# Ledger of designs, part 13: miniprotein binders against q96jn8r1131to1294

Target 1, 164 residues: q96jn8r1131to1294
Amino acid sequence: TLEFLENHGKNILLSNGNRTATRVASYNQGIVVINQPLVPQLLVQVRIDFLNRQWTSSLVLGVITCAPERLNFPASACALKRAAWLLRGRGVFHNGLKICEKFGPNLDTCPEGTILGLRLDSSGGLHLHVNGVDQGVAVPDVPQPCHALVDLYGQCEQVTIVNP

## First folded at step 11 (miniprotein)

Design yg1
Fold by ESMFold2, fold request of step 13:
Structure yg1 (fold): chain B 164 residues (1-164), chain A 82 residues (1-82)
Amino acid sequence: as target 1 above (164 residues)
Amino acid sequence: SPEEIVEEVKKLIEEAIWLAMRGDKTKAVELLQKALDLVNKLGDTEFQKAVDDALKAIDKGDPWYAELILDEALELAEEKSE
């Protein structure tokens, strides 16, 4: 079954059989990784459970191609400069460089209850799903293996893995 | 020393991003302007541009992007300072 990996950001507490991640301090140190690599038939979905509107900005989604079990995560996903593709706001970022200005909805405006999904297509394209609706290809050719990543950043203080 | 200046700039940046994340753009900008004054003493043109770009990002309400810019610039400045 899909779970958040035990190796995670310092401000994260895992619960609900490691299917729920909560950021318990500050605005950062909230990176979590899904324990299985993405494969074309796997849709990884998380629900936004709790947003704290006292902060600015919200969660970051993405993938990493480094082995995640022993990786030292930075305080914020924006500092991932190797082997990372990130979706933040409406932007797509690769290793700290914005490669697309406008993809999908603005993730900073997703309310509590939104279900966000990541999957690979048969060509290695990374798709974003929002509440069950495929938003298209965010990144056309992601190297495999890769793992889905969520940074519980800013407003986003809790997410839960949900089944498709 | 350059190392002492970079450490002070790092502290100003961290506090400025925290303030921007709390929605206090005015105080965040004030701290980054102080950081820019110190960076000017280093003569580091790349770092100067990064702080200016981060100020623009904060003014537009995008502290995540400001953090992205400043993280790279600070990493490079720390490598240069021995």
Scores: ipSAE 0.801, ipTM 0.902, lowest interface PAE 0.7, mean pLDDT 93
Fold by OpenDDE base, fold request of step 13:
Structure yg1 (fold): chain B 164 residues (1-164), chain A 82 residues (1-82)
Amino acid sequence: as target 1 above (164 residues)
Amino acid sequence: SPEEIVEEVKKLIEEAIWLAMRGDKTKAVELLQKALDLVNKLGDTEFQKAVDDALKAIDKGDPWYAELILDEALELAEEKSE
């Protein structure tokens, strides 16, 4: 089953069989990685459980191609400089560089209960799903294997992996 | 020393981003301005530009992007100061 790896950001507390991640302090140190690598047609979804509005910004979604079990997580996903594709706000970033200005809905404004998903297609395209709706290809060609990453950042204090 | 300046800049940046994330743009900008003043002492125009860009990002209400910019800049500055 899908669950978050034990190797995670310092402010993360895992619960619910490691399917729920809660950031218990500050606005950062909240990176988690899903255990199973993304393979074509596997839809990985997380639900935004709680937002803390004292902070700005919100969660970052993405994928990494390095071994997640050995990754030394930075305080924020923005510091991932290699083998990282990130979705935040309406932008797509690759290793710190913005590769897409406007994509999908603004992740910073997704309310509690929003279900966000990542899926690779057969061509290696990374798709974003929002509440079950495919938003299209965010990244056209992602190397495999890769793992889905969630940075519980800013407002986003808790997410839970949910089944499609 | 350059290393000491970079370290102080790093602290200012960390606090500035925290403040920005709390929605206090004014104080965040104040701290980044202090950081900029210190960076100017380094004569590192690239670092200076990064701080300027981060200030713009804060102004636009995007502290995450500011953090991204500054993280990159700090990494480069630390390398230069060694």
Scores: ipSAE 0.874, ipTM 0.941, lowest interface PAE 0.5, mean pLDDT 96
Fold by ESMFold2, look of step 11:
Structure yg1 (fold): chain B 164 residues (1-164), chain A 82 residues (1-82)
Amino acid sequence: as target 1 above (164 residues)
Amino acid sequence: SPEEIVEEVKKLIEEAIWLAMRGDKTKAVELLQKALDLVNKLGDTEFQKAVDDALKAIDKGDPWYAELILDEALELAEEKSE
């Protein structure tokens, strides 16, 4: 069973058997991590449940290759300078460096109800899914093991893990 | 002292990003300009460039990227001032 780890951002409240994460304050401190590492056959999907349009920017998706259970999460995923690959807006970032300007749709424009997925392929490529549609390889060679990460940043105040 | 300047710059940056995240771009830019004035007193050209780049990101409506730039710059500046 996929759940968000109990180790998470300080502004997160977990509910629904730890399958729902809500950011209950400010715009940040909203990092959550899926409790099992990605493997090629696993599609991790979250639904955007609630967006607060009073904030600017929205969620960040990604993977982290450090063991997440005792990691000290920064206030925002942008501060992950080690062992991290992030999708934000249309950009792809690795350890604080922008690697790609334009990949997939702009995540900042995804409305409530959007289902976002992360999956590894057999070559270690990280795929983004949007409403069940594979957007292709965002990152070609992610080291394993890695865990899916969501930063409930800015507009994004609630997500729920959903089954494929 | 350099440590006091860096701490004040950190407070200005945190408030500026919060304002930008709320859509208050004009006030965010004002605070980052004040931060730049203080950073200029440090003579830290890397930090100056980071603040300038963050101002450009705020102007483009990208406070997340501004935060990314400034977080790294603050971390380096804090290490230098200790």
Scores: ipSAE 0.816, ipTM 0.909, lowest interface PAE 0.7, mean pLDDT 92
Fold by OpenDDE base, look of step 11:
Structure yg1 (fold): chain B 164 residues (1-164), chain A 82 residues (1-82)
Amino acid sequence: as target 1 above (164 residues)
Amino acid sequence: SPEEIVEEVKKLIEEAIWLAMRGDKTKAVELLQKALDLVNKLGDTEFQKAVDDALKAIDKGDPWYAELILDEALELAEEKSE
């Protein structure tokens, strides 16, 4: 069963069998990682449940290739300097470096109810799904094993893992 | 001391990003400018550039990217100040 790991950002409260993550304070300290590593053809999806409009920006999606159980999470995914591929806004970042300028829809403007998914293809390409629609390869040749990461950042206050 | 300056800069940055995230770009920029003034005392051109770039990011409405820039810069500055 897909669920968020107990090792998470300081402002996260897990519920619903660890399938729902809620950031209960500030705009940051909201990183969560999904327990099962991504494998080809496994579509991992989260739904944006609540947006808190007092903040700017929104969630960051991505993957990490380090051991998530032992990771000391920084306050924001932007501080992940190694083994991290991140999708934010329309950009793709690798260890703090923008590797793609415009990709998919702007994650900062996704409304509540939006379902965002990550999936590895057989070639190791990381795909972004938005409401079930494959947006294409965001990151080619991602090392495995890797885990899906969600940073409940800014407006994004709550997400829930949903099944395809 | 350099360490004390870095600490003060860190506080300013944290508050600036918070304000930027709340949508108060103007105040965020003001604080970062104050931080820049302190950074200039360090003679750290890399740190200075980082703050300048962060200011631009904030002005463009991208506090996340500003935070990314500043986080790395602070880390480097802390190492130098030890």
Scores: ipSAE 0.854, ipTM 0.930, lowest interface PAE 0.5, mean pLDDT 95
Fold by ESMFold2, fold request of step 13:
Structure yg1 (fold): chain B 164 residues (1-164), chain A 82 residues (1-82)
Amino acid sequence: as target 1 above (164 residues)
Amino acid sequence: SPEEIVEEVKKLIEEAIWLAMRGDKTKAVELLQKALDLVNKLGDTEFQKAVDDALKAIDKGDPWYAELILDEALELAEEKSE
């Protein structure tokens, strides 16, 4: 069963059998990681449960290829400089460098109730799903093993892992 | 010392990003301008450019990108100070 790892950002409280993550302070320290690596045919989905519009910007999605159980997460995903691929707004970032200006929808505009998904295809391509619709390949060749990551940043204060 | 300047710039940046995340663009810009004045004392043109770019990102309402730029610049500045 898919759960968020116990190793997470300092402002996260896990609940609902570790399937729900809530950021309980500030705008940052909200990185969470899914406990199983991505494999072909596994779709990891999270629902946006709560947005606090007092903050600017919203969640970041991505993958990391470092072993996540003992990693010291930075305050914000933007500081991940090794083995990370991130989707933020409409941009795709690799280790702090924007590698794609516009991919998929603007994640900062996704309302509460949006279901966001990540999966690998058979070629190692990372796909974004939005409300069940495949947005195509965000990153063409992600090394395996990798783990799905969510940064509950800014407006995004709660997400829940849901089944496809 | 350069190390003291970099530490003060780091504090200003952290507060500026927090303010920008709360929507207080005016105060965030004020703090980054103070940071720029300190960075000018370092003579570090790459760091100066990073602060200028972050100011533009804040003005456009993109503090996440400002944080990305400034985190890299701080890391480089800390390495230079040995």
Scores: ipSAE 0.814, ipTM 0.906, lowest interface PAE 0.7, mean pLDDT 93
Fold by OpenDDE base, fold request of step 13:
Formats: structure tokens, sequence, C-alpha cells
Structure yg1 (fold): chain B 164 residues (1-164), chain A 82 residues (1-82)
């Protein structure tokens, strides 16, 4: 069963059997990690439930290869400098460095109800899915094991893990 | 002291990013300009460049990227001030 780990950002409240994450304060401190590591062909999906328009920007998706249960989460995923691959806006970042300028749709403009997915292929490529459509490989070679990460940032105040 | 200046810069940055995230680009820029003035007192050219880059990011409406830049810069500056 896919669910968010109890170790999460300070402004997160989990509900719905830890399948729903809600950021209840400010624009940050909203990082959550999915319990099961990504393995090839496992599609992990989250739905954007609620956007708070008082903030700019939106959620960050990504993967981490460190032990998530022990991770001391920074206020924002942008501060993850080790073993982190992040998708935000249309950019892809690795340990704080932009490795791709334009990839897939702009995550900052995804409306409520959008379902975003992450999946590893057999070659270790990390795929982004948007509403069931494979957008291609965002990161060509991701070390395993790795865990999917969602940073409820800016406008994004609630997401729910949904089954494929 | 350098440590005190860095701490003050950190506070300005945090507030600036908050404002930028609220969509108040103008005030965010103003605070970062104040931060830049303090950074200049440190003589830290790398930090100065980071603030400049962050200002550009905010101008482009990308406070997340500004935050990323400034987070790294602060970390380095804190290390230097210790």
Amino acid sequence: as target 1 above (164 residues)
Amino acid sequence: SPEEIVEEVKKLIEEAIWLAMRGDKTKAVELLQKALDLVNKLGDTEFQKAVDDALKAIDKGDPWYAELILDEALELAEEKSE
C-alpha cells in the first residue's frame, strides 16, 4: 500500500490513511515522501487536490536516494543538495543544479485534479506521467533504491496518492 | 562581525522570499537590495553574485529558483563566517 511516511515537513498533516497530505501553514515545509521505493514499472501517482492562489509557484516532484525515514527535511526541496532529482515548473534539477531547462508541461500551472505520476523504467529512467500520459524520461539514470518525493510548495496545499 | 551580518542577511532573504511567494515582487527586491548592501560589507563576491542572480529570478517571477540560489549562497557564507 502506497502512503506517505510519517517523517514529513513541519507544515504537513496526513490524513486518509496517510494517503493525503495537506500543508496547513505558509508556503513551505511541505515535503512528503512515499513509503515504498520506486522499482521498475511501479507507477506512483498523486492528485493535486487543492491550490491556494495566494501563493505563487506550485509543487515539486522528485526522487531521493537517501533513507527517507531519517531525513531531516529542509523547508523547501530546493535545499536538497544530495541524492535528489527534482521536477519543478518545466525544469529538472539534480542536487541543486538545473540539468534540464524545459521538460514536459509546466508543473506550476497544473490545475486541481491533475494527476502526476513517477515511474522508473527498466533502464533506470525516471518518467513523468501527467493525467495518465507518459511525458518521457525526465532523468535518464536514477540510482536505486529511491523514493518519490512531493514538495507541497507555494500554491499546492493538498495532494492525494491515487492508484493507477 | 561577519557572523552577525550573515545572520541579518539570512533574515532579509527569508522575508524577501516570503514576499516574493506572496507575489510582492517589488518589496522582495527591496529587501534583497538591502541584503546585497550587507553582503558587500563582507566582501564576498560569490555571495554578491548569488544575490544578483536571485534578483533576476524574482524579476522573472521564479521565487523558487531565487530561493535555491540564495540557500546555497547562505550555506557557503555561513561556512566562511564560522
Scores: ipSAE 0.875, ipTM 0.940, lowest interface PAE 0.5, mean pLDDT 96

## First folded at step 12 (miniprotein)

Design kn12
Fold by ESMFold2, look of step 12:
Structure kn12 (fold): chain B 164 residues (1-164), chain A 96 residues (1-96)
Amino acid sequence: as target 1 above (164 residues)
Amino acid sequence: DEKERKIEEIIYRAFELSDEGELEEALELIVEAIRLAVENKDEELLVWAIYIIANIAQELGDPELLEKVLELAEEAYELTKDPEIKWLIEYLEKDK
């Protein structure tokens, strides 16, 4: 079954059979990775459980294309130096380079209860889903294998893996 | 490694400044980070720094700077053979 990988940011506490991630300190060190690579039939979904609106920026969602089990995660997903394709705010980024200015909703304004999903299409395109609605292709050809990543950054203090 | 950590912090700070719209200050920092990464022979940080200066150049919309970034990326690829730099070169050339 889908779980958050035991290798994660140092401010994360896993619970609920490793299906819930909580950031228990500060505003960063909150990277979690899903324990299975994405494949075309797999939709990875997380629900935003708890937001602290004291912060202005919120979660980052995306994929990494390197092996996650022993990777040393930085304090923030935006500091991943390689192999990272991230959705942040309304932008899409590869290793800090903005490759799309506006894609999908602004992740910084998604309320508690929002269900965010990632999947690959048959061409290797990365799709974002929001509350079950496909937002289209964020990245047209993601190298495989890749793993879904969530950074519980800023506002976002808890997410839970949910079944599609 | 203290030098490596310092260079990494400068690169990330340049990214933050760029994200905040302080593009000229971001450019000054990333140029310094590139110099330090070359001096320290840090292949991984050089590649990342080139991604960040590419982003800054793209946001500035400066065609002369974009040409210099492409030249730098090509030189870095010959030195490192890092596929991340190859991807960036293709991206920058396809963009126009």
Scores: ipSAE 0.864, ipTM 0.937, lowest interface PAE 0.5, mean pLDDT 92
Fold by OpenDDE base, fold request of step 13:
Structure kn12 (fold): chain B 164 residues (1-164), chain A 96 residues (1-96)
Amino acid sequence: as target 1 above (164 residues)
Amino acid sequence: DEKERKIEEIIYRAFELSDEGELEEALELIVEAIRLAVENKDEELLVWAIYIIANIAQELGDPELLEKVLELAEEAYELTKDPEIKWLIEYLEKDK
């Protein structure tokens, strides 16, 4: 069963059997990691449950290639020092380096109810899914093992893991 | 570690500035962070700072600066043998 790990950002409250993450304070400190590593043909999906339009930026989605259980999470995924591959807005970032300028829909403008998915293909490419539609390869040749990461940032105050 | 925290804050601020388009100010900060990381012998923060300066150089579209970043990355790799730096070197060379 896919769940969020107990090791999470300081402002996160887990519920619903650790399948729902809620940021209960401020605009940051909202990083969560899914327990099972991504493997080829496994589609991991989260639904945006609640947005606070007070803020401009929204959630960050991606993967980490370090051990998640004891990771000391920074206030924002953008401050991850290493082993991070992130989708933010329309950009793809590796450790703060923008490796793709425009990819898929703008995550900052995805409405409540949007289902975002991550999947590795047989060649190690990381795919983004939006409402069940494959948006293509966001990151080629992702190191394995890796875990899906969600940063409940800014607007995004709640997400839930959902099955395909 | 107070020094580590300070350097981390500078690096992240440099990233934020670059994200906002304030590339010159971002460059000044990240260069300072690199110097501090070297002085403190902090390899992890050095590696991170190199990624950030690479991003700044890329956003500036400055090939001379990118070349300097590549040289810095190569020196850092000789020191740390960090696979993250190796990845960066390969990335920078591929985009030439």
Scores: ipSAE 0.882, ipTM 0.951, lowest interface PAE 0.4, mean pLDDT 95
Fold by ESMFold2, fold request of step 13:
Structure kn12 (fold): chain B 164 residues (1-164), chain A 96 residues (1-96)
Amino acid sequence: as target 1 above (164 residues)
Amino acid sequence: DEKERKIEEIIYRAFELSDEGELEEALELIVEAIRLAVENKDEELLVWAIYIIANIAQELGDPELLEKVLELAEEAYELTKDPEIKWLIEYLEKDK
């Protein structure tokens, strides 16, 4: 069963059998990681449950390619120094380097109820799904194993893992 | 390590400035962070700082700076053999 790992950002409370993550303070310290690595047959989906519209930026979505169980997470996913491939706003980033300026919808504008998904294709390409619709390949050749990551940043205060 | 935490903070601040469009200020900070990482022999922070200066150079669209960043990355790879720098070198060569 897909769950968020117990190793997570300091402002996160897990609930609903570790399938729901809530950021309970501040605007950051909200990194969560899915407990299974991505494989081609696995679509990891989260629903945006609650947004605080007073912030301008919202969640970051992506993968880490190092073992997540004992990582010391930074305050924000954008401060991951290595092994990180992130979708933020409309951009795709690797370790702070923007590798694609415009990919998919702007994550900062996704409303409550949006279901965001990540999967690998057979070539190791990372796909974003939005409300069931494949947005294409964000990163063409992600090192494996990798784990899906969500940073409940800014607007995003709660997400829940949902099944396809 | 207090020095490591300070260097990390400078690198992240440079990233934030770059993200906000303050590219010249970001460049000044990241150059200082690189100097400090080299002096402190912090290979992980050096690698990350090189990613950030590569981003800044890319945003500036300055081919002369991008070539200097590639040279820096090549030197850092010889020093560290870090596969993250190898990936960056390949990226910068393809992006040319």
Scores: ipSAE 0.858, ipTM 0.935, lowest interface PAE 0.5, mean pLDDT 92
Fold by OpenDDE base, fold request of step 13:
Structure kn12 (fold): chain B 164 residues (1-164), chain A 96 residues (1-96)
Amino acid sequence: as target 1 above (164 residues)
Amino acid sequence: DEKERKIEEIIYRAFELSDEGELEEALELIVEAIRLAVENKDEELLVWAIYIIANIAQELGDPELLEKVLELAEEAYELTKDPEIKWLIEYLEKDK
């Protein structure tokens, strides 16, 4: 069963069998990691449950290639020092380096109810899915094993893992 | 420790500034962070800082700076043998 790990950001409250993450304070400290590593053809999806419109930035979605149980989470995913591949806005970042300027829809403007998915293909490419539509390869060659990461940042105050 | 925390804060601030388009100020900060990381022999922070300066150089569109970053990355790889730096070197070589 897919669920968020107990090791998470300080402002996160897990519920619904650890399938729902809620940021209960501030605008940051909201990183969560899904327990099972991504494997080819496994689609992992989260639904945006609640947005706070007072902020401009929203959730960050991506993967980490380090052991999530040992990770000391920074206040935001953007402050991850290494082993991070992140989708933010329309950009793709690796350890703070923007490797793609425009990819897929703008995550900062996705409304409540949007279902975001991550999937590895057989070639090691990381795909983004939006409401069931494959947006293409965000990262062409992701080191494995890797775990899906969601940063409940800014607008995004709640997400839930959903089945395809 | 306190020094490590300071360096981390500088690096992240440099990233934030670069993200906001304040590239010159970001560059000044990240250069300082790199110097401090080297001085304190903090390889992890050095590697991260090199990624950030690479991003800044990329945003500036400065080929000379990008070349210097590549050289720095190569030196760092010789020192640390960090696979993250190896990735960066390969990226910079392909993207220039």
Scores: ipSAE 0.883, ipTM 0.951, lowest interface PAE 0.4, mean pLDDT 95
Fold by ESMFold2, fold request of step 13:
Structure kn12 (fold): chain B 164 residues (1-164), chain A 96 residues (1-96)
Amino acid sequence: as target 1 above (164 residues)
Amino acid sequence: DEKERKIEEIIYRAFELSDEGELEEALELIVEAIRLAVENKDEELLVWAIYIIANIAQELGDPELLEKVLELAEEAYELTKDPEIKWLIEYLEKDK
């Protein structure tokens, strides 16, 4: 069963059998990772449960290609110095380098109830799904193993893992 | 390490400025961060700083600067053998 890993950002509280992550303080320290690596044909989906619209930036979604169980997470995903492939706002980033200007929706404007999915295709391409609709390949060749990551940043205060 | 923390803060500030569109100011800061990372022999921060200056150069659309960044990345790869720098070199070469 997909769960959020017990190693997570300092402001995260896990609940609902570790399938729900809530940021309970501040605006950051909200990184969570799914407890299984992505494999072809596995769709990892989270629903945005609660947003605080006072902030302009919202969650970051992506993968890390290093082992997450003992990783010291920074305050935000944007400060991951290595092994990170992130969808943030309108763009796709690798370790702070924008590799795609616009892919999928603007994550900063996704409403509560949006279901965001990550899937790895047979060629190692990372796909984003939005409300069940495949947006295509965000990153064409992600090293494996890779692990799905959500940063409950700014607006985003709660997400829940949901079944496809 | 206090020096390491200061260098990291400068790199992150350069990233923030770049994200806000203040590319020339971001470039000034990241060049200083690179100098400090080399002086301090901080390989991990050097690699990250090179990713950030690559992003700034890309956003500026300056081919001369991108060539200098590629040279820097190649030198950093010889020093560190970090696969993240190898990936970046390949990315920048394809982007040419």
Scores: ipSAE 0.838, ipTM 0.933, lowest interface PAE 0.5, mean pLDDT 92
Fold by OpenDDE base, fold request of step 13:
Structure kn12 (fold): chain B 164 residues (1-164), chain A 96 residues (1-96)
Amino acid sequence: as target 1 above (164 residues)
Amino acid sequence: DEKERKIEEIIYRAFELSDEGELEEALELIVEAIRLAVENKDEELLVWAIYIIANIAQELGDPELLEKVLELAEEAYELTKDPEIKWLIEYLEKDK
């Protein structure tokens, strides 16, 4: 069963069998990682449950290629030093380097109820899914193993892992 | 330690500035962070800083700076053999 790891950001409260993550304070410290590594053709999805429109930025979605159990989480995913492939707004970032400026929908404007998914294809390409629709390859040739990461940042106050 | 924390803060601030479009100020800060990382022999922070300066150089669209970043990355790879740096080198070379 897909769950969020107990190793998470300081402002996160897990519930619903660790399938729901809620940021209960501030606007940051909201990183969570899904327990099972991504394997080819496995679709991992989270639903945006609640948004706080007082902020302009929203959740960051991506993968890490380091051991998640040992990771000391920074206040935001953007401050991950290494092994990070992140989707933020319409951009794709690797360790702070923008490798794509315009990809998929703007994550900062996704409404509540939006289901966001990540999937590796057979060639190691990381795909973004939005409400079940494959948006294409966000990151080619992602190192494996990797784990899906969600940063409940700014607007995004709660997400839940959902089955395809 | 305190030194490491300081360098991390500078690197992150450089990223924030670059994200805001303040590229010249970001460049100034990240160069300082690189200097400090080298001085402190902090390979992890050096690698991260190199990614950030690569991003800044890319946003500036400065081919000379990009070349310097590539050289820096190559030197760092010789020292650390960090696969993250290897990836960056390959990325930068593909865009040439």
Scores: ipSAE 0.884, ipTM 0.951, lowest interface PAE 0.4, mean pLDDT 95

